# VHH binders against Uncharacterized protein YNL108C: the designs that were tried, part 13

Target 1, 262 residues: Uncharacterized protein YNL108C, of Saccharomyces cerevisiae (p53929)
Amino acid sequence: AIENIYIARHGYRSNWLPKGPYPPPPTGIDNDVPLSEHGVEQAHELANYISKLDVKPEMIFSSPFYRCLETSKPTVEALKIPLYVDRGVGEWYKPDRPIIPEPATHEVMSKFFPSMISPDWEPSIIPSNKGETEEDIFERCHKFWPVFIDRVERKFPNVKTIMIVTHAATKSALGMNLLKFSSAKEPIDNKGTFIRNGSCAIDKFELVKGENESIPFEEREWKLTMNGNTSFLTNGEEMNWTFMNAFEAGSDADIKARRAAE
Below, E stands for the ipSAE of ESMFold2; O stands for the ipSAE of OpenDDE; V2 stands for 0.75 times the mean of E and O plus 0.25 times the DockQ between their complexes.

## First folded at step 3 (VHH; from a14 with T50Y S59Y; framework vhh_7pa5_2)

Design b1 (at its last look DockQ between E and O 0.01; V2 from the best seeds 0.00; counts 0 for: pae E 12.8 > 2, off the site)
Fold by OpenDDE, look of step 3:
Structure b1 (fold): chain B 262 residues (1-262), chain A 124 residues (1-124)
Amino acid sequence: as target 1 above (262 residues)
Amino acid sequence: QVQLVESGGGMVQPGGSLRLSCAASGFTFSSYWMSWVRRAPGKGPEWVSYISGSGGSTYYADSVKGRFTISRDNAKNTLYLQMNSLKPEDTALYYCAKLYSSSWYRGPGYFDYWGQGTQVTVSS
C-alpha cells in the first residue's frame, strides 16, 4: 500500500515575472506557459532537497502541463525514477474563463521531454472541459484519489512512496481530501492554518491508518507532516495561493492584484 | 500583538443595509491587504472582499458585487464593509482578516490573523 505521498506545486512561471515579453507556450496551448529561469532553479533546488530525504519518492505523477513537467524533470533525473502523466491532477479553470485549456498529448509532450514520460497510464479522471467550480475541483480530487491509488497499487504493488507534481488549486484540493475535509477553503487546524502552495512548495502526507491495501481508500487516514515546505528554496516561499485568494492562481488578475500590494 | 475586532453586525430584513467595521491594531495597518471573510452555518469560509493597503485596489466575490463596498481608513486603522441590498444568503459570521504579507510575491490570499467575527442575519 502507498504509505507516503508528496505533493508539490510547479515552479515560478515565466509570466509571473514583472516584465515581459513572456515566452509563448512551447506547446502552443493557451496558459501552458513554461517556467521562468527562476522557476527552473527552484525545480533543481526541489530535486536536491528530495534527493536528501530519508523517504524518497519512487515515482512521479505529474500534471500534463508543461510547467509541471519542467518542475518534475530535475527530480526524475536526480532519482532516476519513472514519471507518469495523469490528467486528474491537472490545472483548475473556472467556468467563466473564455478558454479552458486542454493539455498536450503524450506524443507532443514527449517531444519536449524525450524519454521522460512513461507510457501506458490512463487518466484517473479527466477535468471538465467546461471549467470547474470550486466545488467541482474539490469533487474531482475526491473522485481522483480512490481510482488513482487503486491503479497505482495494482500496477505497482511494491511502491510505497509517490510524488505528485501539480498546481496550487489542485494541490490544495488533493491534500484537503486526503485529510478528509469537506472543502479546500477550510483551515486545517484551529490556528487558521492553510495548506501552503508556493512555487515548488512540497507537502507530505503519511498514512496513519490503513496500511493494508485491502482497506478501502475511504477508510484510510492520512497525516500532513509537511505543509508547503519551501525551506530549501533560496528565495523561500513565493506566489503562495489558496482558495481564499480572489483570483485564479497565476492568472493575470492574480498577478495584477499581487503587484498592487507593493 | 495583532488584534482585529469586528463590529456592526445585526439582524436586518432582506433589502436592508449594514455597515461593518474592523478595528485593527498590532501591525502597520496600511502596509497590508485586508479582507472580509464570511462563514455561513454548515458551510466553509468564503472570501467576500479584498482591499489593498492603500485602498486603491478592491475586489469582490461575484456573489456580492454591486452590493457590497469595502473601504478603509488607514488613519484610524479601521476596515469597513458597506453591505447593501442584503439577502438571506448573506447570513453569516463575518470576519475581518489580515493578509499574511505585504510582499506581492507572497500574497494576497493567505490570512494569518482573523477577528472574532460579527454576526449578520438577514431574515424577514
Scores: ipSAE 0.013, ipTM 0.340, lowest interface PAE 7.6, mean pLDDT 90
Fold by ESMFold2, look of step 3:
Structure b1 (fold): chain B 262 residues (1-262), chain A 124 residues (1-124)
Amino acid sequence: as target 1 above (262 residues)
Amino acid sequence: QVQLVESGGGMVQPGGSLRLSCAASGFTFSSYWMSWVRRAPGKGPEWVSYISGSGGSTYYADSVKGRFTISRDNAKNTLYLQMNSLKPEDTALYYCAKLYSSSWYRGPGYFDYWGQGTQVTVSS
């Protein structure tokens, strides 16, 4: 049964750098932006941190977007663990976009990440191709968990610890669902704390000790024991985002707003 | 069935202009970066320009910057290349292609689909 869940956000994007020109997405898919060199460095720092943890992930489940696979690669290499792609942990796009990007297929991604992506994993849920409100992505993540965990536990009954590599909005919605909040806009305690979602930030959720492991996933209790940790990153926390932000995380509008605040 | 059909080539004098079109079918056009690639007589392929699926981001080879403009009309599934201030060195067969990799800066190795091309000849 799964006892520990890490959730990490992808590293720093190439188009977050102050100056272009920026490379086109390697897959040719709109918004499938690769990491910057800085983001690749963050991914290596994350892998080094993970390799020294007492409780290590035994598998990675990644968003199908290029930057998440890039972020996962150093950890796959360091730990020699399998990686699967699940569209259910994919990016959040608001409904006001004229076309919602769809991720590259497994075949296309395998050209860029040879021998890294394991076969025989179907998406636990497929995000709407018409975009998602904040309530929609929260509900997507709510539906994701029981389907996903049941499949993981059936296929990999001896695995206790997994890691998900995803995006800021999805990371926050996944975590808030595990903690059984009804909205991603709530603080997680009476001190006003929110889940931290910096680039390459990592959460840890632990199953509460004493829980009967045979109970349905929805009845299990989880505790956040690591909140958006970036202590291992040379530049610390960067690009933190929450649903209190008016813009999609890391979008051109978000970047422009951050630059204007300087 | 993916199809890319280029048109709009022809013969022009140096300093002239042409507008190339590429009609796309068989895929969700607006979801993909598109490119123009050219092949001069006796030379290998050279990337000319790239454009994002939305049309918001464009890139140009140094040899064409300021003279060529890539654009797209996603409602008509059509890619365009406006070529101004044409020079004899722009003489080539111009191809429309889908981008699958960053190699679009260096060669055609990562394009899965190409049109048949449209000839541009710049001669006095």
Scores: ipSAE 0.000, ipTM 0.273, lowest interface PAE 12.8, mean pLDDT 86
ESMFold2 (binder alone), look of step 3: mean pLDDT 84; pTM 0.852

## First folded at step 6 (VHH)

Design t02 (from t01 with S52K G53S S54G G56S S57Y; framework vhh_7pa5_2)
Fold by ESMFold2-Fast, scan of step 6:
Structure t02 (fold): chain B 262 residues (1-262), chain A 122 residues (1-122)
Amino acid sequence: as target 1 above (262 residues)
Amino acid sequence: QVQLVESGGGMVQPGGSLRLSCAASGFTFSSYWMSWVRRAPGKGPEWVSYIKSGGSYTYYADSVKGRFTISRDNAKNTLYLQMNSLKPEDTALYYCAKGYYRWSGSEYFDYWGQGTQVTVSS
């Protein structure tokens, strides 16, 4: 059974820098933006941090978006572990967005990340091509977990620790569902704590074990033992996002609002 | 299924002008950045220009900056390259390309068309 799940947000995006011009998306897909040089540095710091953990991921499941693959690359190289793409942990786009980008195919991703992406994984769930409300992405992640965990445990019965590399909204929705909350807008404790989603922030969820480890996924209890950890990053937490924010994580509107606020 | 069909090439004298077109089909053209890439005889591919999906951002190779203009018509799924003040060194097969990242130092082309020949000679 899976005993440990790390969930990390991608690094600092190139279009988050104060001044352009910004590089085009490498895949040509609008909003499929690469990391900034600073984001690449964060990805290396994340890989170094993970390499020093007592319990290391044995495989990575990444969002198909370029920034998540780029964030994963240093960890793949440092640990020499396989990486699979699962569209089910892809980005959140609101239904009123003019274009809902379809992520790159395995063929296209492999051109940019040769020899990194395993071809033998099917998506656990496919996000709507019409966008998602806040309720829709929460429900996507709710449906993702039992399908995903069952497939991982059947295909890799000896694997106990995995890592998911994803986006701010998806990271929150995944974590809150794993902790059995009904909304991504609830605090995780009675002190008002929320899941933290800085660039390259990493969560750790641990299975609460009993005498019997073989129980249905819906009955499994998970504890959050690392919440959006950025202590290993030279510049600490940057670009934290929650569903309390007015705009999509990392959108132009989100960036403008942050700059206006200070 | 992706199709990129270039046209508008030809023979022109130094200082002349040509307008290249690329008709795209088989993908959502308006969602993708598009590029022009050229290949001169005996040389590897050289990136010329790229344009953002909505047309708001354009970038040019130093060799063509100020002489070439990239544009697009998303309603017609068509990419254009206006080439002015043409020089003999602009002689090349010009390709319409889908997706390209320059700053990484690694060149990966998603799809290339068949190309259209531009010859600048007197």
Scores: ipSAE 0.000, ipTM 0.251, lowest interface PAE 13.4, mean pLDDT 86

Design t03 (from t01 with S52Y G53S S54G G56S S57T; framework vhh_7pa5_2)
Fold by ESMFold2-Fast, scan of step 6:
Structure t03 (fold): chain B 262 residues (1-262), chain A 122 residues (1-122)
Amino acid sequence: as target 1 above (262 residues)
Amino acid sequence: QVQLVESGGGMVQPGGSLRLSCAASGFTFSSYWMSWVRRAPGKGPEWVSYIYSGGSTTYYADSVKGRFTISRDNAKNTLYLQMNSLKPEDTALYYCAKGYYRWSGSEYFDYWGQGTQVTVSS
């Protein structure tokens, strides 16, 4: 059974730099933006950090968006572990967005990341192509977990540690569901602590019960032992986002609001 | 105006050593991290190593860890790759690249140099 789950946010996006022009998405897909040079640096720092941990991920499940695949690559190469794409951990887009981007196909992703992406994994859940409310993304992650864990444990019965590479909103929704909260907007403790979602921030969830092979996912208890850790990054925490923010994580409106608050 | 000129390649037997150099001009070398990327005949580009602008942080591809050492001299605008315990599989054209290698397909591979050939054979 799975005993450890790492969940990381992608690195700093190219369109988050103070001044454009910004590179077009490599795939040509709306909002499928690559990492900035700084973001690639963060991805390498994350890989270096993970390579020094006593408990290392044995495989990665990435969002299909370019930035998440790019963030995952240094870790894949440092650890020599397989990477699978699961659309179920993809980006959150509100229903009122003019375009809800359809992520790149396996064929397209493999052109940009040759020999990195395993073709033998089907999505655990597919996000709505019409966008999602805050309630919808939380429910998507609620439904994701039991399907995903069952498939992982059936296909890889000897694997105990996995890593998910995703986006800020999805990372919060996944973590809060794993901890059995009712909303991504709740604090995780009585001190007002929230899951931290800086670029390349990494969470660690550990199974509380030692033996878990025969227990249904819904009965498993998890503990958050690392909350959005960015201590290994040269510039520390950047671009933290929570559902208390007014705009989608990393959107033009989000970036404009952050710059105005400076 | 950016120019990267590689040198130091050649033919060597398995187990031998070579030191590659890259002379950079046309930009503020000390402000950018630098990479070494190689391309074997008939294959796509493979990232080898990169080094941060200050020189203290380095990363290596698994295939070269423990054998290759990347370094830089910011006063001389020069990047180096010390290659030890060379294997036939290291045979490739080696490129110096400004910034970090973009790991996407070849259309996003930033290498400005002409490359220097390394051939490892008996």
Scores: ipSAE 0.000, ipTM 0.171, lowest interface PAE 14.1, mean pLDDT 85

Design t04 (from t01 with S52N G53S S54G G56S S57Y; framework vhh_7pa5_2)
Fold by ESMFold2-Fast, scan of step 6:
Structure t04 (fold): chain B 262 residues (1-262), chain A 122 residues (1-122)
Amino acid sequence: as target 1 above (262 residues)
Amino acid sequence: QVQLVESGGGMVQPGGSLRLSCAASGFTFSSYWMSWVRRAPGKGPEWVSYINSGGSYTYYADSVKGRFTISRDNAKNTLYLQMNSLKPEDTALYYCAKGYYRWSGSEYFDYWGQGTQVTVSS
């Protein structure tokens, strides 16, 4: 059975820098923005941190968005592990957004990340092309887990540790579903603690009950042992986001509000 | 399956204006950033302008800033380039490009237009 799940947010986006002009998305797809040079540095720091952990990921499942693939690359290279793309851990877009971007195809992603992306993985769930409410993305992650874990364990029966590279809202929704909460807006403890989602922040979930592969996902119990860890980053936690914010994570509105609050 | 068909080129005197159009098909036009790229005789491709999927952000090469305006009509799957105050140096084949094309060639990009010729001469 899968015993350890790491979930990391992508690094600092190029369009989060205080001054433009910003590079256009390499794929030409709306919101498929690359990392800044600072974000690439964070991705290397994350890879270095992971390479020193006692329990290392044996494979990565990444969002199809360029920033998540770029964040994953240094870890893939350092550990020499396979990477698969699963649209089910893709970005959250609200229904009122003018354009809901379709992520790049496998062919297009492979042009930018040659020899990195394994071809033999189908999406566990496909996000709505009409956008998602906060309830919709939570439900997407709720449906994602049992399908995803079953497929991983059937295809890779000897794998015990995996890593997911995704986005702030998706990271929160995935983690809160693993912990059996009913909403991503609930604190994880009685002290008001929320999952932390800084750029290149990494969570660790460890299996407490359900080590037998025959036990369905719904009957397994997980513990969060690392919450949005950014201690290994030179600049520490940046761009933390929670569902308590009104703004879509990493949007222009979100960035403007954060800069005003500085 | 992706097709980009440019039109609107022609001959114009220095100081004149032209409006280029690009009819797109075979992809969800409204979801992609679009670019104009030109190639002058004897030179490599030069990026001119790009526009985001919704049309709210536009960017221009320094050589055309203030003279050219990029725009799009997502309902018609059409990209435009309004060119004002044309100079002999603007003489080139102009290509519509899906996504982004960097002049340096350091970024991956494919384009599928045939180009439309713009000639600026007296």
Scores: ipSAE 0.005, ipTM 0.314, lowest interface PAE 12.1, mean pLDDT 86

Design t13 (from t01 with S31N S52N G53T S54G; framework vhh_7pa5_2)
Fold by ESMFold2-Fast, scan of step 6:
Structure t13 (fold): chain B 262 residues (1-262), chain A 122 residues (1-122)
Amino acid sequence: as target 1 above (262 residues)
Amino acid sequence: QVQLVESGGGMVQPGGSLRLSCAASGFTFSNYWMSWVRRAPGKGPEWVSYINTGGGSTYYADSVKGRFTISRDNAKNTLYLQMNSLKPEDTALYYCAKGYYRWSGSEYFDYWGQGTQVTVSS
């Protein structure tokens, strides 16, 4: 049974730099933006940190978006572990967005990340091509977990530790569902603490109850033992996002609003 | 299946104009940046222009800037290249390509069409 789940947010995006012009997406797909040079540095720092952990991930499940694959690459190389793409942990796009990006195909991703992406994984759930409300993304992650965990445990019965590389909103929705909360806007404790989602921030969830594969996901109990950890990054926490923000995580509108507040 | 079909090429005298079209099918056209690439006789491919998904951002090779205009119609799944003030040096087979120039200085083209011939001579 899976005993440890790491969930990390991708690194600093190229379009988050203070001044443009910004590079176009490597895949040509709308919003499929690459990491900045700074984001690549964060990805290497994350890989170095993970390499020093007592409990290391045995495989990675990444969002299909370029930034998440790019963030995963140093860890794949350092640990020599397989990476699978699962569209179910993909980016959140609101229904009002003019274009809801469809991520790159396996063939296209493999051209940019040769020998990194394993072909033998079907998406656990496919995000709506019409966009998602806040309730929709939370429900997507609610439905994701039992399908995903069952498939991981059936295909890899000896694996105990996995890592998911995803986006801020998805990271929050996944974590809050794993902790059995009813929305992503609730605090995780009685002190008003929320899941932290800085660029390259990493969460750790540990199984408390339900280590037997025959126990349904709904009966398993998880504890959050690492909340959006960025202590290993040279510049610490950057670009934290929560569902209390008005805009999509990392969007141009989000970046503009943050800079106006500074 | 992905298909790109170019048209609008032909023979023109120096200083003339041509408008190229590219009909795209087999993929969500509005989801991709699109490019025009040309191959002159005896030479390798040269990137000409690319356009973002919405058509609001356009980029050009120095050799064609100010003379060529790239545009797109997402409702018709069609890419265009308006070529003005044509020069003999513009003689080439012109390809529609899914994708664009990579920021690192390399070209990325996922799929190329069959091409349309442009000949500029007196």
Scores: ipSAE 0.000, ipTM 0.337, lowest interface PAE 11.6, mean pLDDT 87

Design t14 (from t01 with S31T G53S S54G G56S S57Y; framework vhh_7pa5_2)
Fold by ESMFold2-Fast, scan of step 6:
Structure t14 (fold): chain B 262 residues (1-262), chain A 122 residues (1-122)
Amino acid sequence: as target 1 above (262 residues)
Amino acid sequence: QVQLVESGGGMVQPGGSLRLSCAASGFTFSTYWMSWVRRAPGKGPEWVSYISSGGSYTYYADSVKGRFTISRDNAKNTLYLQMNSLKPEDTALYYCAKGYYRWSGSEYFDYWGQGTQVTVSS
């Protein structure tokens, strides 16, 4: 049964730099923005950090968005592990957004990341093409886990450690569901601690109970042993996001609000 | 301080209906998944149903699916359970619970109400 789950946020986006204009997304898809040069450096620092861990991921499941694939690439290269795309860990878009971007197809992703993306993984859940409320994204992640873990354990019965590369809101909702919380807006302890979601921040969840595959995923108990760790990054934590912000993570509104507060 | 106050229980014959209500206070009701849980005499708690924070997603235990309907009114901070086609096996104390109990393990419920008794007998 899966014993360790790493969940990381993508690196610093090109459109987060203080000066534009910003080049269009490589795929031509709205909001499918690449990492900045700084974000690529963060992705390399993440890969270096992971390569030195005692317990290393044996495979990666990435969001289909360019920034998550780009963040994953240095780790894939360093560890020589397979990467699968699962739309179920894709980006959160609010329903009032004019266009909800459809992520790139496997063919398009493979053109930009040749020989990296394994073709034989079906999405565990597909996000609504009409956008998602905060309730919708939290419920998507709730439904994602039992389907996803069952499929991973059936296809890869000897795998114990996996890594998910995703987005700030999705990372929070995945983690809070895994810890069996009923809201992404509540703290994880009695000290007011929230899951940290800096760019290239990495969480680690360890199985406490339910190591036998015959125990349904829903009956397993998990412990958060690494919360949005950015200690390995030269510039530390950047662009932390929580559901308390009211903006889509990394949106134009989010960036404008952060710049005004500086 | 979290408070959950259930009401609407009573006695009913098999095949009858009851509507339970739960008045919530002391927390931001609209941001939490809510559950109904029951405890039959001499048994441990059994999860019945849960509902997402905005009411868009509902889940039911197999034993009640098709007969019970969970709903909520966030403007009134109230959770409901409409129970139709009641069976003797549905006899239990019904609790409103903050959080969800779909997944087993510790700490899914951080608060339970006092319960409302439902008795189904012929």
Scores: ipSAE 0.011, ipTM 0.445, lowest interface PAE 8.8, mean pLDDT 88

Design u01 (from s1 with R102W W103R Y107E; framework vhh_7pa5_2)
Fold by ESMFold2-Fast, scan of step 6:
Structure u01 (fold): chain B 262 residues (1-262), chain A 122 residues (1-122)
Amino acid sequence: as target 1 above (262 residues)
Amino acid sequence: QVQLVESGGGMVQPGGSLRLSCAASGFTFSSYWMSWVRRAPGKGPEWVSYISGSGGSTYYADSVKGRFTISRDNAKNTLYLQMNSLKPEDTALYYCAKGYYWRSGSEYFDYWGQGTQVTVSS
């Protein structure tokens, strides 16, 4: 049974730098932006941090977007673990967005990340090609978990620890669903604490053992033991995002609004 | 199968205008940055312009800036290049390309069409 789940956000995007012009996406796909040089440094710091943990991930499941694959690469190399792509942990795009991009195919991703992406994994759920409301992405993550965990445990029965590399909104929705909340806008405790989603921030969820070991996934209880940890990053937490914002995480509009509020 | 079919080329006098079209099929057109690339006789390919999937961002080579306009109609899976104030040096075979050009070492073109000829002369 899966006992530990790490969930990390991708590193600092190239289009988040204060001054352009910005490089176009390596794949040519709209919004499939790469990490900045700073983001690549964060990905290496994340890999170094993970390599020193007592409980290490045994495999990674990444969003198909270039930034998430790029963020995962140093950890794959450091730990020599397999990486699978699952579209179910892909980016959140609002229905109002003019374009809802289709992520790169396995063939295209493999050209940019040779020998990194394992071919034998089907998406647990496919995000709508018409975009998603806040309720839609929360529901996508709600449906993702039982399908995803069942497939992981059937294919890899001896695996206990996995890592998901994804996006800010998806990371929050996944975590809040795992903790059995009804909305991504709720605090996780009575002190007003929210899940933190800085670039390369990492969460850890642990199974509550002894009570849940033999029950179906839907009845299992999880605890959050690491909340958006960025203590290992030279610059600490950057680009935190929550569903209290009006804009898509990491979009040009989001960045503009965040910088105006500084 | 990815297919890009260019049209709208022809002969025009200096100072004239032409509008090129590229009909795309076999992929989700709106998800990709698209480019126009040209090849003059005896020269290698020269990037002309590229446009983001939404059409919100456009870039132009210095040689065509202010004269050419790139646009797209995602509902029709069609890319356009409006060419104004044409010069003899604009004479080339014009290709629609899936992908982009940035700077030396940063170009990525996944697929090219067959091209459409533009000749600027009497």
Scores: ipSAE 0.011, ipTM 0.437, lowest interface PAE 9.3, mean pLDDT 87

Design u02 (from s1 with Y101P R102W W103R Y107E; framework vhh_7pa5_2)
Fold by ESMFold2-Fast, scan of step 6:
Structure u02 (fold): chain B 262 residues (1-262), chain A 122 residues (1-122)
Amino acid sequence: as target 1 above (262 residues)
Amino acid sequence: QVQLVESGGGMVQPGGSLRLSCAASGFTFSSYWMSWVRRAPGKGPEWVSYISGSGGSTYYADSVKGRFTISRDNAKNTLYLQMNSLKPEDTALYYCAKGYPWRSGSEYFDYWGQGTQVTVSS
């Protein structure tokens, strides 16, 4: 059975820099933006941190978006572990967004990340091509977990520790579903704490109940032992996002609102 | 099969205007950034302009800034380039490109159309 799950947010995006012009997406796909040089540095710091952990991930499951693959690359290289793409941990787009981009195909991703992306992994769930409400992405992550864990444990029965590399909203929705909350807008404790989602922030969830893979996912219990950890980053936490924010994580509207608040 | 068909080129005097069109098929047009690239006689390809999938972001080469306007109609799968105040230096074959081929890799050259000729002379 899977005993440890790391969930990390991608690094600092190129389009988050205060002054453009911004590089176009390498794939040509709308919103498939690469990391900034700062984001690449964060990805290397994340890899260095993970390499020093007592319990290391044995494989990575990444969102198909360029920024998540780019964030994963230093860790793949440092640990020499396989990486699979699962569209089920892809980005959140609201239904009123003019375009809901389809992510790059395996062939296209492999051109930009040669020899990094393992074949033979089918998406556990595919996000709606018409966008998602806050309720929809929470439900997507709710449906993702039992399918995903079952498939991982059947294909890799000896694996105990995995890492997911994803986006801010998806990271919160995945974590809140693991902890059996009914909404991504609830605090995780009686002190008003929320899951932290800075760029390259990493969560750790540890299995409390359900050690045997024959126990259904719905009956397993998890504990959050690391909440959006950014202590290993030279600049600490940046670009934290929660569902209490008014706009999509990293969108132009989100960035404009952050600038206005200063 | 991805296909891009450019049109709207022609001969014009300095100071004139032309509007180029690119009809796209074989892919989800609205999901991709689109570019205009030109090649003048005896010179290499030069990027002219690119536009985001939604049309909300546009960028221009310094040589055309203020004179050219890139736009798109996602309902018609069509990309446009409005060229004003044309100069002899704008004489080139103009290509419509999926994405940003200069940074996207050589394989994206296969998505360029036949081009449309623009000649600016007196």
Scores: ipSAE 0.000, ipTM 0.369, lowest interface PAE 11.7, mean pLDDT 87

